VH-VL binders against Ubiquitin carboxyl-terminal hydrolase 19 (USP19). Designs and how they scored, part 25

Target 1, 103 residues: Ubiquitin carboxyl-terminal hydrolase 19 (USP19), of Homo sapiens (Human) (o94966r282to384)
Amino acid sequence: LAFVKNDSYEKGPDSVVVHVYVKEICRDTSRVLFREQDFTLIFQTRDGNFLRLHPGCGPHTTFRWQVKLRNLIEPEQCTFCFTASRIDICLRKRQSQRWGGLE
Key: E = the ipSAE of ESMFold2; O = the ipSAE of OpenDDE; V2 = 0.75 times the mean of E and O plus 0.25 times the DockQ between their complexes.

## First folded at step 13 (VH-VL; framework fv_reozalimab_arm2)

Design b1 (from a3 with heavy chain D104S; at its last fold request DockQ between E and O 0.87; V2 from the best seeds 0.00; counts 0 for: pae E 2.4 > 2)
Fold by ESMFold2, fold request of step 14:
Structure b1 (fold): chain C 103 residues (1-103), chain A 122 residues (1-122), chain B 110 residues (1-110)
Amino acid sequence: as target 1 above (103 residues)
Amino acid sequence: QVQLVQSGAEVKKPGSSVKVSCKASGYYFENYAISWVRQAPGQGLEWMGGIIPIWGTANYAQKFQGRVTITADKSTSTAYMELSSLRSEDTAVYYCARTYEYDSSEYYFDYWGQGTTVTVSS
Amino acid sequence: QSVLTQPPSASGTPGQRVTISCSGSSSNIGSNYVNWYQQLPGTAPKLLIYDNNERPRGVPDRFSGSKSGTSASLAISGLQSEDEADYYCAAWDDSLSGYVFGGGIKLTVL
């Protein structure tokens, strides 16, 4: 999936926080899947600006955004949270080490 | 730690129904599908269907369509499978399994419950 | 009759390499990822290989999977006595709109 604005930073030795900038996300249908070295955001949105970037899509479209990670995580200790204009994903590192980047 | 704990063994008469529970812990229950797989004595594994709890939608193997109902209760992190019109050939161990489902092409069971023995006899 | 075909049994001795097969069709193995499950006697199945050739955490690297066309293979190198189990291949089947398993293969370590 293209046009998913995001950034990330390392929070201490144990975590990486990823900000995914998608407005008007449907919280009732959005979910995040975690595996040992990736995560997938599955979502729907009503944001007209986002939808115009994806011809043929609408608020009923299910989008999937998967990121292959630089290092291993603990999938069951990862969390996510919706805010007013974005989704925050907190990745729990398997090893307390600096990644130097998300991917 | 991911754990799926199923309800206890059941003995049923032909024509009755059974409802098996699967209590999940150690992960975001709403995010992952739960599938039900059965295994008759001395036989292989057979997928019955599954549910994505946050969406509330269930999918069923054609063989069981109309006899099986799969539900999920997000507030208790528990999935249920109810099989009706039981026959002797429904005697089996019934497993719940956490399902990784990106889409239909990438679909597998990474954590399994301990199994529930259902015996159907007259 | 299982949608995916596996031989009913296989055997080997400790240290041997054994390969077990799984045959399907274009509607399952030909179009979708193959997964493998190990079932030790008296226990629930366990994911052994996913996405054709990926190993979950805790699965030794002597287990490997591969796929060619509508067929898949599981190889076990350095066979050990604890590998004695039933092994199932599985995949989604597009025409059945459901998940299908092979009939299982009983691996005996002599």
Scores: ipSAE 0.548, ipTM 0.889, lowest interface PAE 2.4, mean pLDDT 92
Fold by OpenDDE, fold request of step 14:
Structure b1 (fold): chain C 103 residues (1-103), chain A 122 residues (1-122), chain B 110 residues (1-110)
Amino acid sequence: as target 1 above (103 residues)
Amino acid sequence: QVQLVQSGAEVKKPGSSVKVSCKASGYYFENYAISWVRQAPGQGLEWMGGIIPIWGTANYAQKFQGRVTITADKSTSTAYMELSSLRSEDTAVYYCARTYEYDSSEYYFDYWGQGTTVTVSS
Amino acid sequence: QSVLTQPPSASGTPGQRVTISCSGSSSNIGSNYVNWYQQLPGTAPKLLIYDNNERPRGVPDRFSGSKSGTSASLAISGLQSEDEADYYCAAWDDSLSGYVFGGGIKLTVL
């Protein structure tokens, strides 16, 4: 997956929050993997708008979105949560520094 | 801190079955795959299979297909490996390992259990 | 016998640079990332290198990995006595639909 609608902001000096705008993500099959230099969102969705942008894909298609981060994170301190309209990923910075962006 | 703690050593008779447990902690258990790798005495490492707990799907090495069953209990953050029809050749140290997977192009074990010795003898 | 081929043994003196080779095929090393594991005597394996050349936290930078074609190599600079261990290369194999290891190399520090 090359692109998914997202934005991010720095929450305090130690965290970056990433909003991934995909609706109706299947919480029972979707997950986020964290490494020092990236995170990977693996998900299924019934979001018609999203699926329309991906011909040949359906509600049972597994999408993978990997983001290479410009700075290091603490994988085990990162979190994520699903909402009806997006997934929020909270990245814990390894060092309290300004990122200036996600990638 | 990520930890995988396995059950204790087992001594089994040929033809019996063994079930080894692997309790995970320090991370989102259901989101990361768990693999099982064994090592016979004086031999190398051999991948047996793995499971993604949230999906409940397991894949197995062809060699063990039909004889090994890998399961995961999300409520207890514990993975299991059951090997049936045990043979003397199954004598080995069995390891569970947290597995990173990305479309199979990336597949590796970043955290390992301490190992479980399984001895099969008459 | 192992899908990936490694020499059975290697040796070096403290401070020396040693390289450990790993040969595969188009269905494994040629197509997928290579990983390296270190196994100290009597212990569980430890991830040493992932994705060809990435080091996990805590792995010294004197360890480095490389990959070219269907072969991979682990380089250890400034060899230390504590590096005496077995080293395994590994990768996913598309044809086998499974994870495969090299036979392992026993590295002796003289």
Scores: ipSAE 0.915, ipTM 0.964, lowest interface PAE 0.5, mean pLDDT 96
ESMFold2, look of step 13: ipSAE 0.518; ipTM 0.878
ESMFold2 (binder alone), look of step 13: mean pLDDT 93; pTM 0.954
OpenDDE, look of step 13: ipSAE 0.856; ipTM 0.951
ESMFold2, fold request of step 14: ipSAE 0.474, 0.451; ipTM 0.882, 0.864
ESMFold2 (binder alone), fold request of step 14: mean pLDDT 93, 93, 93; pTM 0.954, 0.954, 0.953
OpenDDE, fold request of step 14: ipSAE 0.915, 0.913; ipTM 0.964, 0.964

Design b2 (from a3 with heavy chain I54Y; at its last look DockQ between E and O 0.90; V2 from the best seeds 0.00; counts 0 for: pae E 4.6 > 2)
Fold by ESMFold2, look of step 13:
Structure b2 (fold): chain C 103 residues (1-103), chain A 122 residues (1-122), chain B 110 residues (1-110)
Amino acid sequence: as target 1 above (103 residues)
Amino acid sequence: QVQLVQSGAEVKKPGSSVKVSCKASGYYFENYAISWVRQAPGQGLEWMGGIIPYWGTANYAQKFQGRVTITADKSTSTAYMELSSLRSEDTAVYYCARTYEYDDSEYYFDYWGQGTTVTVSS
Amino acid sequence: QSVLTQPPSASGTPGQRVTISCSGSSSNIGSNYVNWYQQLPGTAPKLLIYDNNERPRGVPDRFSGSKSGTSASLAISGLQSEDEADYYCAAWDDSLSGYVFGGGIKLTVL
């Protein structure tokens, strides 16, 4: 599985925001999947710096990054947005509570 | 609440085409694939293909390649399946289903439409 | 014909534990997760078990799944009359590049 630079923070009692730092993501071939206690980023990238860290990989390689979450989410209320420099993932918590961490 | 609502029953003649719609609601339509599964009377389930609305990319079971076209309209959250050159053996209930697709190993249908009966007869 | 093999029928009485089998190959069950669907008479199928043994929200814990080699099993404990339905195993098949279902098994609750 790919290692991706990321951080996260809790946005009040109801949400967790995850930033995934992958540049030049190919939006036509990339997406995020949500389940009740995980999400999976599936992506391709043209970022030379990222690809140099993954020998044998290129712009057509499909990378997958799955995160097993500390608590349950509502998959139907989760969203993602691809920008030029990162992916923003908003997780909607199933229970309004502090997690204290992503995983 | 996730819901998939399909178009109504159709009666078709051999050699014609049918196009079934599947309207999704209660989730972000682009987040999940939509698959089409059919069931002939008294028979089991048969996967026909699916589409990933975010990418607009469809794939098809080999049996149906060349006869089936699966599309999605993101602006209306609606998927379509069109089957051409209909034969009597195409008489079946056609289901759309929301699909979780992680990779080749994780693929399943967590919400289903009510089904659309297509009858092919003279 | 179905790529995955299921017996055509099974039966049990209320309160009994029943086990439903599904046999495949290295290109499907042997390599990929098995899922199970329940179809009550006159209705659409419903996801019962995913990823071999995971239960979606709303499915009673008396339903459980397991997988060994190229075969899989669905167990129903505390059998109830409303469990009378058709049950399908399913998995992705690598050689066909497609999703395959078992032929279905009709469970009768006596």
Scores: ipSAE 0.305, ipTM 0.840, lowest interface PAE 4.6, mean pLDDT 91
Fold by OpenDDE, look of step 13:
Structure b2 (fold): chain C 103 residues (1-103), chain A 122 residues (1-122), chain B 110 residues (1-110)
Amino acid sequence: as target 1 above (103 residues)
Amino acid sequence: QVQLVQSGAEVKKPGSSVKVSCKASGYYFENYAISWVRQAPGQGLEWMGGIIPYWGTANYAQKFQGRVTITADKSTSTAYMELSSLRSEDTAVYYCARTYEYDDSEYYFDYWGQGTTVTVSS
Amino acid sequence: QSVLTQPPSASGTPGQRVTISCSGSSSNIGSNYVNWYQQLPGTAPKLLIYDNNERPRGVPDRFSGSKSGTSASLAISGLQSEDEADYYCAAWDDSLSGYVFGGGIKLTVL
């Protein structure tokens, strides 16, 4: 997966929150992997708008989105949650510093 | 810190079954796969299979297909490996390991349990 | 009879640079990332190198990995007495649909 609609902001000095805008994510077949320098979103979705942008894909297609981060995180302290319209990923910074962006 | 703590040593008769547990802590259990690797005395490492607790899906090495069952309890952050129809050749130290599994091309074990010795003898 | 082939033993003196080889095929090393594990006597294995040449936290930079074609290599610079251990290469094998290890190499520090 080359691109997925997203934004991010710094939540306090220690965290960065990433919003991934995909609706109807299948929670049973989706997850996020965290490493020190990157995270990987693995998901399936029934979002018609999203699937329309990916010809040949369907609700049972597994999408993978890996982001190489500008700064280091603490993988074991990172979390994610699903909402009706997006996935929220909370990244725990290893160092309390300003981020100019995700990548 | 990430820790995997395995159950104690087992002594079994041929034809019986053994179930080894692996309790994980220090990370979100559901997100990371758990694999099982064994090592016979004086021998090398051998992958048996793995499970993704979040999905509950397990895969197995062909050699152990039908004889090994890997499960995970999300409520207790514990993974299990059950090996049936035990033979003397199954005598080994069995390790659980946290597994990074992005796809088949990226697959590795970054944290290991202390190992469980299983001895199969008449 | 391991899918990945390693020499059974290697040795070096303190301060020396040693190289440990690992040979495979197109279905494993040729197509997938190679990882290396260190196993000290009487202990569980430890991840030493992942994704061909990446070091986990706490692994000194005197350890390095490389991959070319269907072969991989682990280099240890400035060999130390505490490096005496067994070293295993590993990779996913597409043809077997499973993870495979080398036979392991025993490194002795003289």
Scores: ipSAE 0.443, ipTM 0.881, lowest interface PAE 1.5, mean pLDDT 94
ESMFold2 (binder alone), look of step 13: mean pLDDT 93; pTM 0.955

Design b3 (from a3 with heavy chain N31D, light chain E54Q; at its last look DockQ between E and O 0.90; V2 from the best seeds 0.00; counts 0 for: pae E 4.0 > 2)
Fold by OpenDDE, look of step 13:
Structure b3 (fold): chain C 103 residues (1-103), chain A 122 residues (1-122), chain B 110 residues (1-110)
Amino acid sequence: as target 1 above (103 residues)
Amino acid sequence: QVQLVQSGAEVKKPGSSVKVSCKASGYYFEDYAISWVRQAPGQGLEWMGGIIPIWGTANYAQKFQGRVTITADKSTSTAYMELSSLRSEDTAVYYCARTYEYDDSEYYFDYWGQGTTVTVSS
Amino acid sequence: QSVLTQPPSASGTPGQRVTISCSGSSSNIGSNYVNWYQQLPGTAPKLLIYDNNQRPRGVPDRFSGSKSGTSASLAISGLQSEDEADYYCAAWDDSLSGYVFGGGIKLTVL
């Protein structure tokens, strides 16, 4: 996956929240893999606007978005949740420091 | 912290079946695959297969195809490996392991259970 | 009989640098990432190196991995007595559609 609309902000001294703007995510087939210096979002979506931007793809296509982080996280303390219009990924920082950005 | 706790040792007769459990904790169970690897006495490691709990899809080594069944219970964060038609050659320590995978090129085991000894003898 | 080939044994003295080899083919090491596992006597294996040369949390930097063509290598610098263990290389094999291990090498610290 070349690009997915997203933003991020630092939530307190210990966390970074990433918003991935994709609607109608299939919760039963989507997941996030966390490692010390990256995370990978794996998802399926019925979002027509998103699928239109990806010719040849459909609601059963599995998309992958991997982000290499500039700072380390605690993989087992990271979480994610789905909303109607986005996926919220909460990254737990290994060290309490300002990141200044995701990548 | 991530932990995988396996069921206790088993003693089985040839032709019977064994089902080993692996309870995971310390992480979101649905996110990561679970694999099974065995090791016969004094021998090396042998991959048997794996499952992605959220999808319920399992893959198996060709050697064990049709004889092994790998399942996962998301409600209890427990994976299972059932091996049927047991032979003396199946005597080994069986390990479950949390598996990082997306495609086949990236595939490895970052956390391991303590192992379950299965002895097959007449 | 293992798909990946390793020497059965190796040895070194404390402080020495030792190298463990792993040879495969185009369907495994040649096309997929190589991982290394350490197994201390009487214990479960432990991930030592992943994705050819990456160290998990807690693994000292005196352990390093490399890959070239259809071969991989694990280097241990400043050998210590606690490094005495079995070491396994591993990778996915496209032709077998499965994960494969080397035969394992027994490393003795003299």
Scores: ipSAE 0.352, ipTM 0.861, lowest interface PAE 1.7, mean pLDDT 94
Fold by ESMFold2, look of step 13:
Structure b3 (fold): chain C 103 residues (1-103), chain A 122 residues (1-122), chain B 110 residues (1-110)
Amino acid sequence: as target 1 above (103 residues)
Amino acid sequence: QVQLVQSGAEVKKPGSSVKVSCKASGYYFEDYAISWVRQAPGQGLEWMGGIIPIWGTANYAQKFQGRVTITADKSTSTAYMELSSLRSEDTAVYYCARTYEYDDSEYYFDYWGQGTTVTVSS
Amino acid sequence: QSVLTQPPSASGTPGQRVTISCSGSSSNIGSNYVNWYQQLPGTAPKLLIYDNNQRPRGVPDRFSGSKSGTSASLAISGLQSEDEADYYCAAWDDSLSGYVFGGGIKLTVL
């Protein structure tokens, strides 16, 4: 599993936003898969700092980072977008409730 | 709301080709693989191959290598499977399916198309 | 001649618990997750169990999966008439570099 710097916060009663700090991500080959209680970021990056953490890996290595979630989401209502230096993932909660953490 | 809608039934002669379409909606088409699975009358399920649309790379079952071509058109959210050099044994229902693929070890089909009947006869 | 072996049929009466089996090898079930598909007569297959024992949304908890070594099992408790269907086990096979299904098992509810 890749080690990926991240943080998260609850956006109202219905959403959790996850910030994933991966620089120089290859947008054309990177994607996020959602299931009812997890998501997986699949990505490539040219970021030297990230690659130094993973000896033997390079810019064409495919990394996978999966997060087991505290509560259920609606996979088809979740979204993601790439910004300059990170990925923003918006999880749509199945139940309108406070999670108190990503899990 | 995830839907996979396939093209209609086809009748083909031996030696010809068939191309079946699978139009996806309700999810990020580019990010999930689409696999093709067939089922001959009274028979079981048989995986033919799949494609991850954003990568454009297809993978094929050994049995079909050289006869099957799987493609994706990202602009129309449509996957295609073309089977050439048809034989009577290729008479089957052909399904497309959205594929969850973490890696090889975790691979399965969570949403299926309605199926397309292809009949190969003289 | 399926890579994964299932008996061709099984039967049970309403309310019973039925266990159906799937035999594979170290290159498939022994190394990779097992999934199960249900196919009702005249319909497309439906995912029933993924990752050995996980139920997708909408699948009743009376369906359960398990795996031991190179074999897998699907258990159906509280058998109902609507459970009459074909059931397929499936997994990735490392040696074939492909996804393989069992031959399917026709479950009859008497």
Scores: ipSAE 0.364, ipTM 0.850, lowest interface PAE 4.0, mean pLDDT 90
ESMFold2 (binder alone), look of step 13: mean pLDDT 93; pTM 0.955

Design b4 (from a3 with light chain N35Y; at its last look DockQ between E and O 0.89; V2 from the best seeds 0.00; counts 0 for: pae E 3.4 > 2)
Fold by OpenDDE, look of step 13:
Parts: structure tokens; C-alpha cells; sequence
Structure b4 (fold): chain C 103 residues (1-103), chain A 122 residues (1-122), chain B 110 residues (1-110)
């Protein structure tokens, strides 16, 4: 997956929150993998608007989005949750420092 | 911290089955695959298969296809490996390992259980 | 009989630089990432190198991995007595649809 609509902000000195804007994500098949320098969002969605942008794909297509991070994170302290319109990924910083961006 | 704790040693007769458990902690169990790797005495490592807990689907090495069953219980954060029709050649230490599997080209084991010794003898 | 081939043994003295080789084919090392595991005597294996040349947290920078064509290599500089162990290379094999290991090499520190 080359691109997915997203934004991010720093939540306090120790965390960065990433919003991935995809509706109707299947919670039973979607997950996030965390490493020290990156995270990978793996998901399925029935979002017609999203699927329309990806010809040949359907509600059972597994999408993968990997982001190489500007700074290091603590993988086992990172979390994610689903909302009706997005997935929120909370990254725990290894060092309490200001990030100039996600990547 | 991430930990994988396996069940105790097993002694089995040829033709029987063994089921080894692997309890995971320190991370979201359902997010990461679990693989099983065995090592016969004085020999090298051999991959048996793996499972992605949220999917419930497992893949197996061709050598063990039809004889091994890998399952995962999300409620207890425990993975299982059952090997049937045991032979003396199945005598080995069996390891579970947390698996990073972005795609087939990126597949590796970053945390390992302590191992379970399975002895098959008449 | 392992899909990936490693010499059975290697040795070095403290402070030396040693290199461990791993040879495969186009269906494994040639097309996929290579991984290295260290197994100390009587212990479970430990991830040493991932994605050809990346080190997990806690692995000293005196360990380095490289890959070229269908071969891979693990280099250990400043050899220490604690490095005496078995070392395994590994990769996914497309033709087998499975993960494969080298036969392992026993490294002795003299």
C-alpha cells in the first residue's frame, strides 16, 4: 500500500498518535506490528470509498502499510484502537524528544 | 517484557501424539504469529510451521503436512503444537517463537520459548 | 542436508575477526532476507541479525551481516570468549513455501 490518508500529533512528551482514516475496518482481521524503527498496519475494510481507489481489491483484500519512523519507539508499549472512521495508533517514544514529523 | 513459557518435558510411545503449549505474555498475543521450531539431539534447527492468532490460520512445512496441527487460544494467549504418529526421529527439543511476518520475504523469530523436550521411545 | 549450507565449524582467538558463511539459492537467499541466530550451549536460540544486516536491541555492533547474490555472511569482530556458540543462518524459501535454516556452525574461541 503506497498511501493511506493519515495525520499525527504529539500527545505529551512520550507519545505520538497516528490517525489512519479508513472506515469500516474489520477488527477481527486487522492488526499492527511494532518494531523499534517502524510499524506496520495490516487491515481489511469494507469502505467503498477506499476500495474504489484500489481497483481489483475487495472487502477481503488484506492491505499492508509500513511506516519507517523518524525516531525510535518502544514496541511493546505501543497500542492501537478502532473507531467508526479511523484507526488510532499510539506510539510510545523511546526518548522523550520532540518529533518533527512521523517519517 | 515479552515471554514465552512452554509446557514440560514429554515421553511418548511410537504411534502416539504429543501436544505442547506455549503461553505468551508481555505483548498483544493476537497481533503476532507464533512459530514452532524443533532441534534433534546434536542437530540443527528445523521449522515446522506457524499461526497468526487473529486469523486462526496456520501454515506448515511440507515435511510435517498432515501430521502437525498448530492452534492458538486468544483468551489464554496460548499457542499449541500437536504432532501425531510419533516416531523415534521426532525425539527433539521443540521451541515456540514469536514471529514477525510482514510478508514471506520478511519472516523471523525475535523471541523464543525455553524449549520442550519430547522423547519418543518404545 | 540443510537447504542452506554452512561450514560445520570455525575457530578464532580473542580479539580476532571471524567470518561465517551461508550459501543458498535463488529461491531463498537470492530473493528473501537473511537472518542469523546465536545459540549458546544448552540454551534456546537468540535472534542476532534480521533483514540481512540489522541488529536487534542488545546485540553489539561487533556483529554484522551481509548478503550478496545467493550467499550471506556473518562477521564477528573483536571475538570474545562469550561468543563461543552455534550460529544459524535462515531465510524464507519460495519454492518450499517455508522457512529454512542452515546446518549451523560451531564457533570455538581458542
Amino acid sequence: as target 1 above (103 residues)
Amino acid sequence: QVQLVQSGAEVKKPGSSVKVSCKASGYYFENYAISWVRQAPGQGLEWMGGIIPIWGTANYAQKFQGRVTITADKSTSTAYMELSSLRSEDTAVYYCARTYEYDDSEYYFDYWGQGTTVTVSS
Amino acid sequence: QSVLTQPPSASGTPGQRVTISCSGSSSNIGSNYVYWYQQLPGTAPKLLIYDNNERPRGVPDRFSGSKSGTSASLAISGLQSEDEADYYCAAWDDSLSGYVFGGGIKLTVL
Scores: ipSAE 0.826, ipTM 0.942, lowest interface PAE 0.6, mean pLDDT 95
Fold by ESMFold2, look of step 13:
Structure b4 (fold): chain C 103 residues (1-103), chain A 122 residues (1-122), chain B 110 residues (1-110)
Amino acid sequence: as target 1 above (103 residues)
Amino acid sequence: QVQLVQSGAEVKKPGSSVKVSCKASGYYFENYAISWVRQAPGQGLEWMGGIIPIWGTANYAQKFQGRVTITADKSTSTAYMELSSLRSEDTAVYYCARTYEYDDSEYYFDYWGQGTTVTVSS
Amino acid sequence: QSVLTQPPSASGTPGQRVTISCSGSSSNIGSNYVYWYQQLPGTAPKLLIYDNNERPRGVPDRFSGSKSGTSASLAISGLQSEDEADYYCAAWDDSLSGYVFGGGIKLTVL
């Protein structure tokens, strides 16, 4: 349901890095779920600009963003971390192959 | 690898309580829910409830509301289920399970603990 | 007590195709995804099918799921002796605000 600004790139033969730009994300409540061909970011944000795009929503609203992936990943080898301005999600490819795109 | 290791078997008297632990490893504990499912001897599976550890939010099956308490300790990656006012019909194997939970309706158990036998006898 | 109805048992011979049924209502199977779990004797259940018809990694493609209306089916082709187990359907039930299982079906491979 939520649109989030993002980009991605392939890192070597085995990984895809996804940058997710969510301002004012609540780190203590964010979850990232991985399956064999998708991931889901579940988050809350206090960013007023983001919330104004979603009438009836507030800082305690739970947003979900799921991405259906072009190819299979190894869910338990995927990682994520927060940086100063974004969430970096590192996807471990199941097969060493070029995807040519995230989705 | 994803692993859920439960505490050992318990023998309890009627009217007492039991607290079963479920220690998770091999994944980001806070990201996934943990559910509790029980199975009486020779019987089917029965969902009791679950918890989302990062939020501390628990939900319970209506049958167990008021008797079960589900908690999680993020620092030890351990979930707990406590069942009070035990009766003989609470004799069962109690499983914890990692729960994929997108929302209420997309909800299922992809990894299970080994089970904990609880016997309630006078 | 089970909200979802399954026959108590089924049987087949090696190599055959068997189907296992699960009957629910509009508040569960009719509105929500169906899941299937396999429980081998003396072991914990294992996820077999998710989101009606998806196979997790390690589940052979001879297992398949389907859903029609308020009913669901698990099909097992090329039946093998290792398939002898209990099989449970499951779904979220909107009216109960909870997860429900079928009563389980014991599959015997003759």
Scores: ipSAE 0.429, ipTM 0.865, lowest interface PAE 3.4, mean pLDDT 90
ESMFold2 (binder alone), look of step 13: mean pLDDT 92; pTM 0.947

